# VH-VL binders against q89xp2, part 24

Target 1, 226 residues: q89xp2
Amino acid sequence: MTSPCKHGDRPPGRHDLVFVSPAGWRAMLDARDDLAADSLLARWPKMRWPTIRRRALPHEATGVALGLPLPPSAGKKRVALLVEIDHVASVARPPSLQQARAYAPRNWWPTLDRLDGLALRHSVDARVYGSLAWQSLTGLDYVTGRSDLDVLFEFRSETDIDRFVADVAAIETSAPMRLDGELMSADGAAVNWREVHGGASELLVKSIERVVLLDRHQFISGATGS
Below, E stands for the ipSAE of ESMFold2; O stands for the ipSAE of OpenDDE; V2 stands for 0.75 times the mean of E and O plus 0.25 times the DockQ between their complexes.

## First folded at step 6 (VH-VL)

Design b15 (framework fv_polzastobart; at its last look DockQ between E and O 0.60; V2 from the best seeds 0.00; counts 0 for: pae O 4.1 > 2)
Fold by ESMFold2-Fast, scan of step 6:
Structure b15 (fold): chain C 226 residues (1-226), chain A 123 residues (1-123), chain B 107 residues (1-107)
Amino acid sequence: as target 1 above (226 residues)
Amino acid sequence: QITLKESGPTLVKPTQTLTLTCTFSGFSLSYSGMGVSWIRQPPGKALEWLASIYWDDDKYNNPSLKSRLTVTKDTSKNQVVLTMTNMDPVDTATYYCARGYDEDYYYYGMDVWGQGTLVTVSS
Amino acid sequence: DIQMTQSPSSLSTSVGDRVTITCRASQGISSWLAWYQQKPGKAPKLLIYAASSLQSGVASRFSGSGSGTDFTFTISSLQPEDVATYFCQQANDFPYTFGQGTKLEIK
């Protein structure tokens, strides 16, 4: 299901899954005394569990900046990692709603089904991130009674964004959980859907490169400052 | 231009309740990841974090003061309010509000602070 | 609560000198650490975030390093305007906690 990252491949984008080679993982842990004793981290690549791409800090420009959350039972820590590009074994997209459904609480199923249908109608590619994604990827207990459902909505030029977010809000009204999520343009820039639905004229847009305030029209048109 | 400004009484009597308002401009607490924190500093002493509130209404209070602290926000007014009950002379301090941003795997610090307001607790 | 201990509590040095301040956490905090500068009568100013990232607009002579429990803040060449108290702060766990401060003075 996963393939090694080829030389010259596009870097992974926001929320993309990055699998680190066993050798790269060992090299990373050997450099990090604060992580070396964690038994869950020690077995992470052996279990074929991913990390995600995060925005690199200025001093991290020569490597691939990654992260993973530990489950609540292990203290709910967010672990920041830096690996060499040669140690990236493969890259994958976040799980689809259909792939994550089997790992979700049963009372979330109607909401997931409604979101899947909504995404299809609006030409949106919907994927999960956050607690449900990590639970589906690892089989570990990440989802709790307080968890949000986090959805990445990758829209197309034909998507009516105002209508889409109004429909997302309507689905949330009957949902058993808080529906969090991001609208993402084709170039990888993302904003929380609630900011758009709330009528804000300026949006806090996040990408792998930066966080910027953009006019709503600039974001919708895909003009993220080139 | 981002600004925060604290307002409220400068003199409080022992046992009274302190209410401080942080009014800000140049950003919104509707932005995902954005938050406002309250920090105090007694004269000549270290900074002490009191409370934080975030865009999604998640609230965190210092456990040593939890029963005394309430933090609320009004996103439409760009205001965050701190309420602290049962004031004591040891609570005399300069009180600050500051902007924070919580995203992903790093702490971005409290990048913009109000000027602070000195609150004296005495009879 | 995570205790943050700074060393030294105060120091006096000369313009042009290299200044080093350390901060130690009682528990591992990864890189969840910031450094602030506070001048008399003023609010703190963020200088370093994520242990080693320079805040926009802050002079390049300031730097931070470290991870886990041991952190260092450095001024490569002290300037007169750098006279201030410097604080570290952890954000790995609530409550957020600050070091006791390091007062920097010029001889």
Scores: ipSAE 0.604, ipTM 0.838, lowest interface PAE 2.1, mean pLDDT 89
Fold by ESMFold2, look of step 7:
Structure b15 (fold): chain C 226 residues (1-226), chain A 123 residues (1-123), chain B 107 residues (1-107)
Amino acid sequence: as target 1 above (226 residues)
Amino acid sequence: QITLKESGPTLVKPTQTLTLTCTFSGFSLSYSGMGVSWIRQPPGKALEWLASIYWDDDKYNNPSLKSRLTVTKDTSKNQVVLTMTNMDPVDTATYYCARGYDEDYYYYGMDVWGQGTLVTVSS
Amino acid sequence: DIQMTQSPSSLSTSVGDRVTITCRASQGISSWLAWYQQKPGKAPKLLIYAASSLQSGVASRFSGSGSGTDFTFTISSLQPEDVATYFCQQANDFPYTFGQGTKLEIK
């Protein structure tokens, strides 16, 4: 996936893709012999593939904390990166459903199409993250027969969230995979859609800074208020 | 308050199958990122991670014991079950379950543990 | 599997002293290391995650540092209740692995 990437005019938030400059990659690989030893990771700067925003560690007060999910064939590993702000070449949103479609299993296509239509109807911006996103970005095999479809739904203050999640649940009833995903407000706070649809009185709210359990009203009011 | 408790037999004969249940309260595996792990500690030895299961039913087993371990969950009962086949006296240990949160490319540790249950394997 | 080597295996020091325990990974693990305290007959208690993040409710005299392969756990001023065995644990790769432990005693 070679979609034009916006320059860093918006600070990167949760799920945002971050493109690191060639100089930034050289600096990281020179300092990290564990990364330099991995032939798959060596492809990232060559292919100009993005990284993903990660919550910062306490000692990462300056710079941009990033993660990099590897495909399942590489084993279960965490890749943690830290780059200087000057080495952030651009920031992009996750792939759209339509951009990712060609990289999905064929039997996922009707579900992707229905989600795209639903997002348009509700004026929600829908994007993929997780295994399908990374398969579409790299062409490497991330999606397995057991993979979820992970969708990021960026909603607006006027969105009828309860109606939206009910419609998502209806689409899942005919889906060939588990449909996972998050509802994200404009300020970057997010919750899993199933918690909202299930009527939970408390929601696990995630932001780039923290993860907190809030009552449902606190999330809804904060996300749609002021 | 968040609590976990291990339950099951304390004495098992060689070759038998061990089944341990972790029952927890104060959290749910319905929250994304939540998982429960099984860890054992043989007398006088280090801790050994056995298996983990997450909210989305992803499961991970220690490769050295992989063919012997099965982990399952029942989210509605707040339970995780470990099954370990072909027990041997070397498997005598205290068995713990512990919760952890792991999401957004960030590991938060195993922050709450059960009290543990000693399982003795002898003929 | 990533092997975790702790040093020292045992340590005896006085109340008020600074305590330092080290942990070395056989391969780079970034900062995906946790420190646990285990008192006799009790389950481990998480003190530090992500190498340097203090767990909620843990006293500020505990700290951690390091990245890559070399990690340090510090008690700035030893208290009587800190007598325990301390373990490091890596979470960079499955299987998760633990150090052998450091038994801390008061002189």
Scores: ipSAE 0.584, ipTM 0.829, lowest interface PAE 2.3, mean pLDDT 89
Fold by OpenDDE, look of step 7:
Structure b15 (fold): chain C 226 residues (1-226), chain A 123 residues (1-123), chain B 107 residues (1-107)
Amino acid sequence: as target 1 above (226 residues)
Amino acid sequence: QITLKESGPTLVKPTQTLTLTCTFSGFSLSYSGMGVSWIRQPPGKALEWLASIYWDDDKYNNPSLKSRLTVTKDTSKNQVVLTMTNMDPVDTATYYCARGYDEDYYYYGMDVWGQGTLVTVSS
Amino acid sequence: DIQMTQSPSSLSTSVGDRVTITCRASQGISSWLAWYQQKPGKAPKLLIYAASSLQSGVASRFSGSGSGTDFTFTISSLQPEDVATYFCQQANDFPYTFGQGTKLEIK
């Protein structure tokens, strides 16, 4: 019996973690002979590790497009997967700063704490993606000495975006790593926080559906034209 | 408009070090996902990827040339510099820099290239 | 390293003809393949990324398909301005690697 779509569940958006059922993994791997010899991919379903939602390719009209990043030890190989919606077991948001903290280098802790505090002050939901997130999710070594901290900042209509990004920039001045990340609106549209901080009149707005240039105020106001 | 331009010596003697600079405009290496790659092409031959550097200062070099290659960036000047030591006549090629953009495990290709600069290694 | 093998190495066709170039990877590269066009004395130009996505501003007669190890580049109706060498490139693993190229001429 195919489980009906749960009422109230939104489809997975950018950066969302997607957990695939065992049957789904079998189906995905059976369709990909080129992946049969990959030992990490064989471990992934066994360890119940997640995938990440990615933008669909032109010929991936049906199903859920997934990405799987392998660690540096595996050459940072990119794996693109496609799963049927019925095999999506669950969807989760990326790890919080608090959740990821224990897996971060110790010298990152002050910055993580400051960002966490900032997010709370501005009523922004902050999540971690990129290398630190995957390190926290898998326990594998993803973070290196060159890694940046990738943070997703979900803001609200009342958020002072200009002040927020200024404060993020201020934190970066004393951070041992680069601070990268996106500001995400409620509809899932997101921009790089550095573009916003740079004062650009037009912003490169990314969503699961498209990438477009939008007026700065249009994006901040939530009028993304979707 | 996005542009890249290679600059540096066009003639290098064997065993000398080649230093090429890629100056670009229309984008910044401060933006997440942004990268610049170096590619070379011997006359009448195929393309060879040399190195890439990204916004987070992550660097990748071709293993066949790894010991000879160094790539650095100056974000404030919109420049990327490639250094290649112990040049040999076999390294004679047109050298290109190109912009690449990666979005969280989605590769978009090298979408804008410089015009290239021919570097001849000769005594 | 991942080896990319293109076929054919050279091709001579007529205006209006359908052109097909293939690229094979020595191992699976998912859909992380790009196609470039290079005219004599010019830098390569990106035509296709992610195996089948048409780069902005590129004519619709160009297309790409495939996944895993086998990929195809197609020109639906060859035009005189399409005379060039075409290259595939994988970006699944470092080092990035290119095919040897396909020289396309018009009869």
Scores: ipSAE 0.034, ipTM 0.654, lowest interface PAE 4.1, mean pLDDT 91
ESMFold2 (binder alone), look of step 7: mean pLDDT 93; pTM 0.948

Design b16 (framework fv_polzastobart)
Fold by ESMFold2-Fast, scan of step 6:
Structure b16 (fold): chain C 226 residues (1-226), chain A 123 residues (1-123), chain B 107 residues (1-107)
Amino acid sequence: as target 1 above (226 residues)
Amino acid sequence: QITLKESGPTLVKPTQTLTLTCTFSGFSLSYSGMGVSWIRQPPGKALEWLALIYWNDDKYNNPSLKSRLTVTKDTSKNQVVLTMTNMDPVDTATYYCARGYDEDYYYYGMDVWGQGTLVTVSS
Amino acid sequence: DIQMTQSPSSLSTSVGDRVTITCRASQGISSWLAWYQQKPGKAPKLLIYYASSLQSGVASRFSGSGSGTDFTFTISSLQPEDVATYFCQQANDFPYTFGQGTKLEIK
């Protein structure tokens, strides 16, 4: 699991974990009959499990747009939530590869270890999101035989992006699962690593604020969007 | 511009297998959250969802037709293929493919649809 | 499977009138509902997603509301080009299911 961040930390970005205060959960559940009726959601604040920040829809601009996925046993539902900023108790980064490893299927361990070593060599901060992240955060069964390994690769100015994604592709060839993931620049703009490796001249770049098509060079140089 | 177009046979005999191809442009199925659904509509009737394939190759089929349906994708060709076995006259319908997009735990609807292809099942 | 029931099945009214169509889910679907417009011989067109969000490029006279099991689609002032069949669709669970449709005609 990851530790909550405190005063002076960056605002929550893509895949960052957001912990809602007890007062925030009460306000949210009181406003939504559908959520209050869900027995698993009743456990969420009691277990102190996080949510994740999502892109706000236009009508949600005055609050903090959050979400959480329910496990496959509950139908793989995604639950969209909206909370007032003063109800955000803390923020944390997604779990590291090492933190998530113990919750992963044993046959994923070599891939996780190879990715951890690769990230270190390329000055990349590698974190998990998706099914494995939620399984490691909650202890609930999110990972199935069909699950991808979802990795967030935050690169630095010194990172050789082309070499890095070529090495990621090489790791995937021997992996027991599909290796999905995003390359994220320091300003929070993210793109699927597979599109970069595939040589696409335009990339679908996602951020907390928007989704845009950018030239490959614009993304690598750290542009957040058009 | 985002486009999808269905192609395949317009006439199928009972017991034969139907194979339809959805060819798309203006987006990639490699992007997290992207998916393509197949939907059909018998003449004068309601829409019926058949199958969905996501960027990560996760597949969901309508359980009433699950044993008859196979959906596959070729991301490099921008194609999604639906195969439906043991066709029957009641399967006569216009078949559509449509793009769906889920981002940050939201379903954004099926925002772009192909024009549809009428498949008639008769002897 | 989640059953979606639309009301009314057909509606005939005048240009400029407010049109209201309802959709009821057999179980809670939160806001995981979309509304589509289908004109004769054409593919469906997405108008509203996530129960109340207007699709880009869609006229502001169209709106959606509701959550849980009861949903409403409204045309604030009917225009001639709005003659079509309207469908709701839930995406809360697989299989995705559609309502039976509401056929809208002008008198």
Scores: ipSAE 0.249, ipTM 0.693, lowest interface PAE 4.1, mean pLDDT 87

Design b17 (framework fv_polzastobart)
Fold by ESMFold2-Fast, scan of step 6:
Structure b17 (fold): chain C 226 residues (1-226), chain A 123 residues (1-123), chain B 107 residues (1-107)
Amino acid sequence: as target 1 above (226 residues)
Amino acid sequence: QITLKESGPTLVKPTQTLTLTCTFSGFSLSTSGMGVSWIRQPPGKALEWLASIDWDDDKYNNPSLKSRLTVTKDTSKNQVVLTMTNMDPVDTATYYCARGYDEDYYYYGMDVWGQGTLVTVSS
Amino acid sequence: DIQMTQSPSSLSTSVGDRVTITCRASQGISSWLAWYQQKPGKAPKLLIYAASSLQSGVASRFSGSGSGTDFTFTISSLQPEDVATYFCQQAYSFPYTFGQGTKLEIK
């Protein structure tokens, strides 16, 4: 069920859902004949399905850069969109593990339940993104036998990151799928949890502004540079 | 800081198997969105994409080369290996490996390339 | 497979001239297109990604535009060091495909 709520007063971050107004969809589709010809994209505004915020390219600075993935029937197809800020109707956080559970393969349920309990114990806010998120948001078939479970782990200052990722790795050991995902600091900087668990001294840190290599302690302290 | 380098035989006889290794530094192929591609270029001709392998071990091979291609990675060694069976003189080309990166719905292109290695197929 | 066709296949022009190369995809590829420069004996160098974004460290005289099926690469004022072959490449679907190349030389 799609019942999004605004994510506070914080600017939308990585994987946050952006709902475009009907007028915004009309403007985008009118500007792009290739998109208007796609039957699935024609349904997107009618079903009130979201898009996702992406980093704006330099030429896109005056608008809101958005994207959406099409189901696996189109392969690794991703649609980049640009909308005027006045056409952003609402912003929501990615679905919780609980919200996505009903749309997941049943053999994924024990892993989702273990992750939910783990996040609670470590003061982590766990959300799904990627294939399972889109399947839960649209009801379309995004999850395949090859799909990863993609989880966004927003940690707090009190979170013991090293212990948390070790526990995530332990859960993956018994999981029927690859458990992928990102650790995200309060300022919106994210890094793949597996890189952290692997003991890398430098991490590829992603934010809505840039991608940079940072020392491990800089990421943990929330410093992404100027 | 980011580098890639191709290595392997420079001369291969017809019907033999070619094995090329791409050794890289400055990034990890376990990082979400990262991938390495193999591209070749016959002398004086256009670039031809051969194969790619990405962070989650998804493998993509050019259909025109059918089952001749295998691409694998060894994350502990920072290496990607291309194997091409049943070599013939038309496969003579400079072979490149290159890093590709996808993030937030953008393909950032193949931003860093190895120097290339010329593989000649003749008797 | 998506076919990428470049025009012209070659051109000769003068230092300071505006150079335009076009690339056409056989089907819609959104903005999943990159442009590369290849100098004789060297590996290709990425100049433009996502159809219109200038790669870091690349001279501002290079630019790209277009979406869907029709794309343009421009050099606003040709310099001697720009003598090279230029290739477009789509990454919308596998197999990735390149244009046939445009050889640029100075008169």
Scores: ipSAE 0.122, ipTM 0.638, lowest interface PAE 4.6, mean pLDDT 86

Design b18 (framework fv_polzastobart)
Fold by ESMFold2-Fast, scan of step 6:
Structure b18 (fold): chain C 226 residues (1-226), chain A 123 residues (1-123), chain B 107 residues (1-107)
Amino acid sequence: as target 1 above (226 residues)
Amino acid sequence: QITLKESGPTLVKPTQTLTLTCTFSGFSLSTSGMGVSWIRQPPGKALEWLALIDWNDDKYNNPSLKSRLTVTKDTSKNQVVLTMTNMDPVDTATYYCARGYDEDYYYYGMDVWGQGTLVTVSS
Amino acid sequence: DIQMTQSPSSLSTSVGDRVTITCRASQGISSWLAWYQQKPGKAPKLLIYYASSLQSGVASRFSGSGSGTDFTFTISSLQPEDVATYFCQQAYSFPYTFGQGTKLEIK
């Protein structure tokens, strides 16, 4: 179980973990018979497992839009939730590579270690999301033989992004799994690392509020200028 | 501008294999959350989802058609190919390919469709 | 597989009328539901995604609502160009499944 931590006043970004209070869970389950009938969701508040922040629809603007994925054994279903702000107990960043390592298949360990060292050398804060993150957070079986390793790479102004993604690509060539991931600027805007490595002049940039197409220079310089 | 276009034979004999190609432009299947589905519609009937291949090369086939379906992609050509074995007159339908996108617990629907290609199965 | 049932199967009404079509899932699908419009001889067009979100470029008279198992699609003031068959589709689990369609005609 990771301890929730709250830093600065930066708004929660993509893949941030949200812990809902017991009262919030009762309100959500009481309002939705489809959720209350699910045995894993009945256990979620008892185990104090997190949810994840998602982009709010217009009609959800007064609440906090959340989600959680169920494991493959439960059909790989993604559950969308809405909670009142007062029912958010805490917010945490996704698990670090080190935190997730203990829950990963042993044959993934060399890749995780290489990525951790790479991130340190390039002034990148690397965290996991997706199947490995949820496995480390819940102890449930999310990772399968087909699973990707999903990594958030939050870069800093000193990061040589072109060199970093080239090195990520090199690590993937010897990895036992496909390496997915997002490059994330300090303001929470994210882009798939493969698009950057491929030399695309325009990038599909995702944030908590919207998805936009940005010039590569605009994305990189915006992150370093703020 | 995003476009998809189906191509392949318009007439197929019973027991033969159908191969349809979807050629697309204006997006990449390397983009996280992107996928291409195959959907068919028999004349005057409902839409039936057949298969999906996504950016991660994950493939999903309609189990009602058993092992008859195979979907593949060729990223160098911006193409997705559907193969359907042992064709029968009941498989006569308009076949569509469509772009799908989902992200962070949101389903954005299949927002751009090809024009469709009518495949008639008869002897 | 999740079965999607639409009601009514067909509807005939007048220009300017409010039109409501319903879709019921055989099990809970949260908000993983889209609505499509299909005109004769044409490919389907996405109108509503994630149960209630209006697709960019689609007229504001179209709306969707609901979650779980019961969903509604509404045209607030029917226009002649809205004559079409409308389909709901769930994406909660594979295989994706469509409703049987609702044929909308003008009297």
Scores: ipSAE 0.029, ipTM 0.614, lowest interface PAE 6.3, mean pLDDT 86

Design b19 (framework fv_polzastobart)
Fold by ESMFold2-Fast, scan of step 6:
Structure b19 (fold): chain C 226 residues (1-226), chain A 123 residues (1-123), chain B 107 residues (1-107)
Amino acid sequence: as target 1 above (226 residues)
Amino acid sequence: QITLKESGPTLVKPTQTLTLTCTFSGFSLSTSGMGVSWIRQPPGKALEWLALIYWDDDKYNNPSLKSRLTVTKDTSKNQVVLTMTNMDPVDTATYYCARGYDEDWYYYGMDVWGQGTLVTVSS
Amino acid sequence: DIQMTQSPSSLSTSVGDRVTITCRASQGISSWLAWYQQKPGKAPKLLIYYASSLQSGVASRFSGSGSGTDFTFTISSLQPEDVATYFCQQAYSFPYTFGQGTKLEIK
């Protein structure tokens, strides 16, 4: 008998943050000389910084597949990790737009504020991932002059998706950066917002389990039918 | 079935501009994550990556050739075009276009390639 | 640019033998590496992506391993049709770069 999950909780999904226990970090570093030799990775458990969930490859099915991106000063390395399930200490959602705002370049603030207001009007939960998220989580310099703003838009059944992406596109026209991001349904299936706005008949739908090419109508219908 | 096919001149004089077209079928460059790369191979030598254009028009050119290279796409025609200025005999090579696609944590390689077109640069 | 160095540059071995080719990156590239097979007069064919993942439709005797800077490509039991030049390629940063190639022949 294990403790039940809280009622109404969403299953873990894309871009969710995974905190590895001290024992889990010790096991990973003991198994990987390349990781143990990296000074920034040695700091990761000491600073209590998260990793991110990624889809497991077939040979990784027995563990939890994780990743962490190192900042541009470290060569923009993307480190793939594998940990035992017992070594996962906790899971958290990506930072909200407001949580990440303080770490963003000041010229990004109007765009972040516009997106926050837009999300509220459309019943969307907006969170950051990518460079700005990692900068806000670690205090390290991930955001550069070439960085995109990456936003995860979790929509609800009442969301008018076509109108929402049109409004996102309108905000981008005055943004000082490229606005990238994903539309995510409550069950964790995600698609790039530009693909939806562009009118593609088939969408590349990503989830924690798989990547599939799906008919646009099926994705939109599934999003509004819950 | 996914196919890519290179077309353009097979003979180019020194100092001229080369324009190559990649025409593809079986996939769309409007699909998120899709991209088309240009790669060349001089006779008997290694492969050299030239350029990549993604579904969202994001472009990457090899810095050693950046001032000479332009890559564009026409999604409605299923075409990607490479332009290279100031051709030199050392640019003689078989030129390939290839499909690749990308996501945050996985590299899926360039999974389908055109047959290649030999471009000879000579007077 | 990231330099990719393959070893050996060429090898000759017998049908049924285990073949190992290595690829070394000048800096860490995580698992952002692919392996290609190129037969004379043909375009390269993707065999392995993300360092160790077998491409759909590719024979199971081909495998890849490694991460960071050191990578290995293996043919568990060489077949006559495997005679080709093999290339590694990194996609960790732009420009993408290829190894110099390993020419595989049957003696």
Scores: ipSAE 0.035, ipTM 0.599, lowest interface PAE 5.0, mean pLDDT 86

Design b20 (framework fv_polzastobart)
Fold by ESMFold2-Fast, scan of step 6:
Structure b20 (fold): chain C 226 residues (1-226), chain A 123 residues (1-123), chain B 107 residues (1-107)
Amino acid sequence: as target 1 above (226 residues)
Amino acid sequence: QITLKESGPTLVKPTQTLTLTCTFSGFSLSTSGMGVSWIRQPPGKALEWLASIYWNDDKYNNPSLKSRLTVTKDTSKNQVVLTMTNMDPVDTATYYCARGYDEDWYYYGMDVWGQGTLVTVSS
Amino acid sequence: DIQMTQSPSSLSTSVGDRVTITCRASQGISSWLAWYQQKPGKAPKLLIYAASSLQSGVASRFSGSGSGTDFTFTISSLQPEDVATYFCQQAYSFPYTFGQGTKLEIK
């Protein structure tokens, strides 16, 4: 699906795109004078641009915790938002590498193509998040000469994770940018790919529920809290 | 059990370079989102943030101190080093290192601090 | 730079009293604010992060509220061990900046 929709939607996970209803935007802007005064934020609901799912703080447990990154021209600031579940209009996955490619600097294209091919070979679903994702979603200038390429690699049980991250590292050696990103299990637990490749015995595992240090074998076997 | 400890000279002469080392245990700066900050406090005054360094080697220095500050890390030794050039008596302060998280959507604060080391700048 | 202004600069009150300290940012900082407690000769201790979240292991009598430019730190029932200087700190933008501190004393 190339458009967000309510029908068939799954619960929002980390990095998932969340589209807030007009009523939800009105409630948020009415509650926050600082947000209502921002001309770029006023455009967000009018342009129907998404927010992104983030992990909830303890006092936010009954709502949906969302984030909105502003572009570098607005100071590269991150706006934390909270909405009621009823104000979530639709949810979508982060853009695919193919969807984001057209918005990337041309010198990034070979790296994006190599990653797309690698993901296919390893049964990995590769998506972009961060600067390139937001540039592709909004048309605003998020990507700079200092930007990383941020990739979310959702692996499957058949994926050889050690081989996959070694191949990602090999692609990075010839890339014109730093290649950052997360390995994500089917249950939504994620770890930075570089930590896995580096051989760390303990990994900082991030999920929608918590952040926890886990033994490498526990994460790879999928023993993280779902 | 997470600990940080500052070490370095306690007495520095004007114009000299100060080098402070923060040695920590119970966490790693190879872990995504981890960072260490340097903060100072002159006697009887407010806290002043000096610099931060993160797992990905991103570095931020206080612009008011400009080129005087350098922050580096050695992840294998669990150390972060602050270098401050051209010391002046006004730089006399207790210097702290503290752990901070660089999380995407909200600030976790600096949750564990070293005991601090008093650096006196005098002739 | 973002300026952080605390009020009051000092406060003297009685055990069991409700204590309120405020912090004002010179521009909007969303919820990128922390509150610290510092006792004489000691390092600061984090009490509140993300403007309103209680740090693990910190007593429930401490709370924070606010967003944007105006923030409040509250002690619901002052205990003798709460005598300290309290600082707010913004992390919305580098350089990180602290308030000037509020010195809390018991009468």
Scores: ipSAE 0.156, ipTM 0.656, lowest interface PAE 4.3, mean pLDDT 86

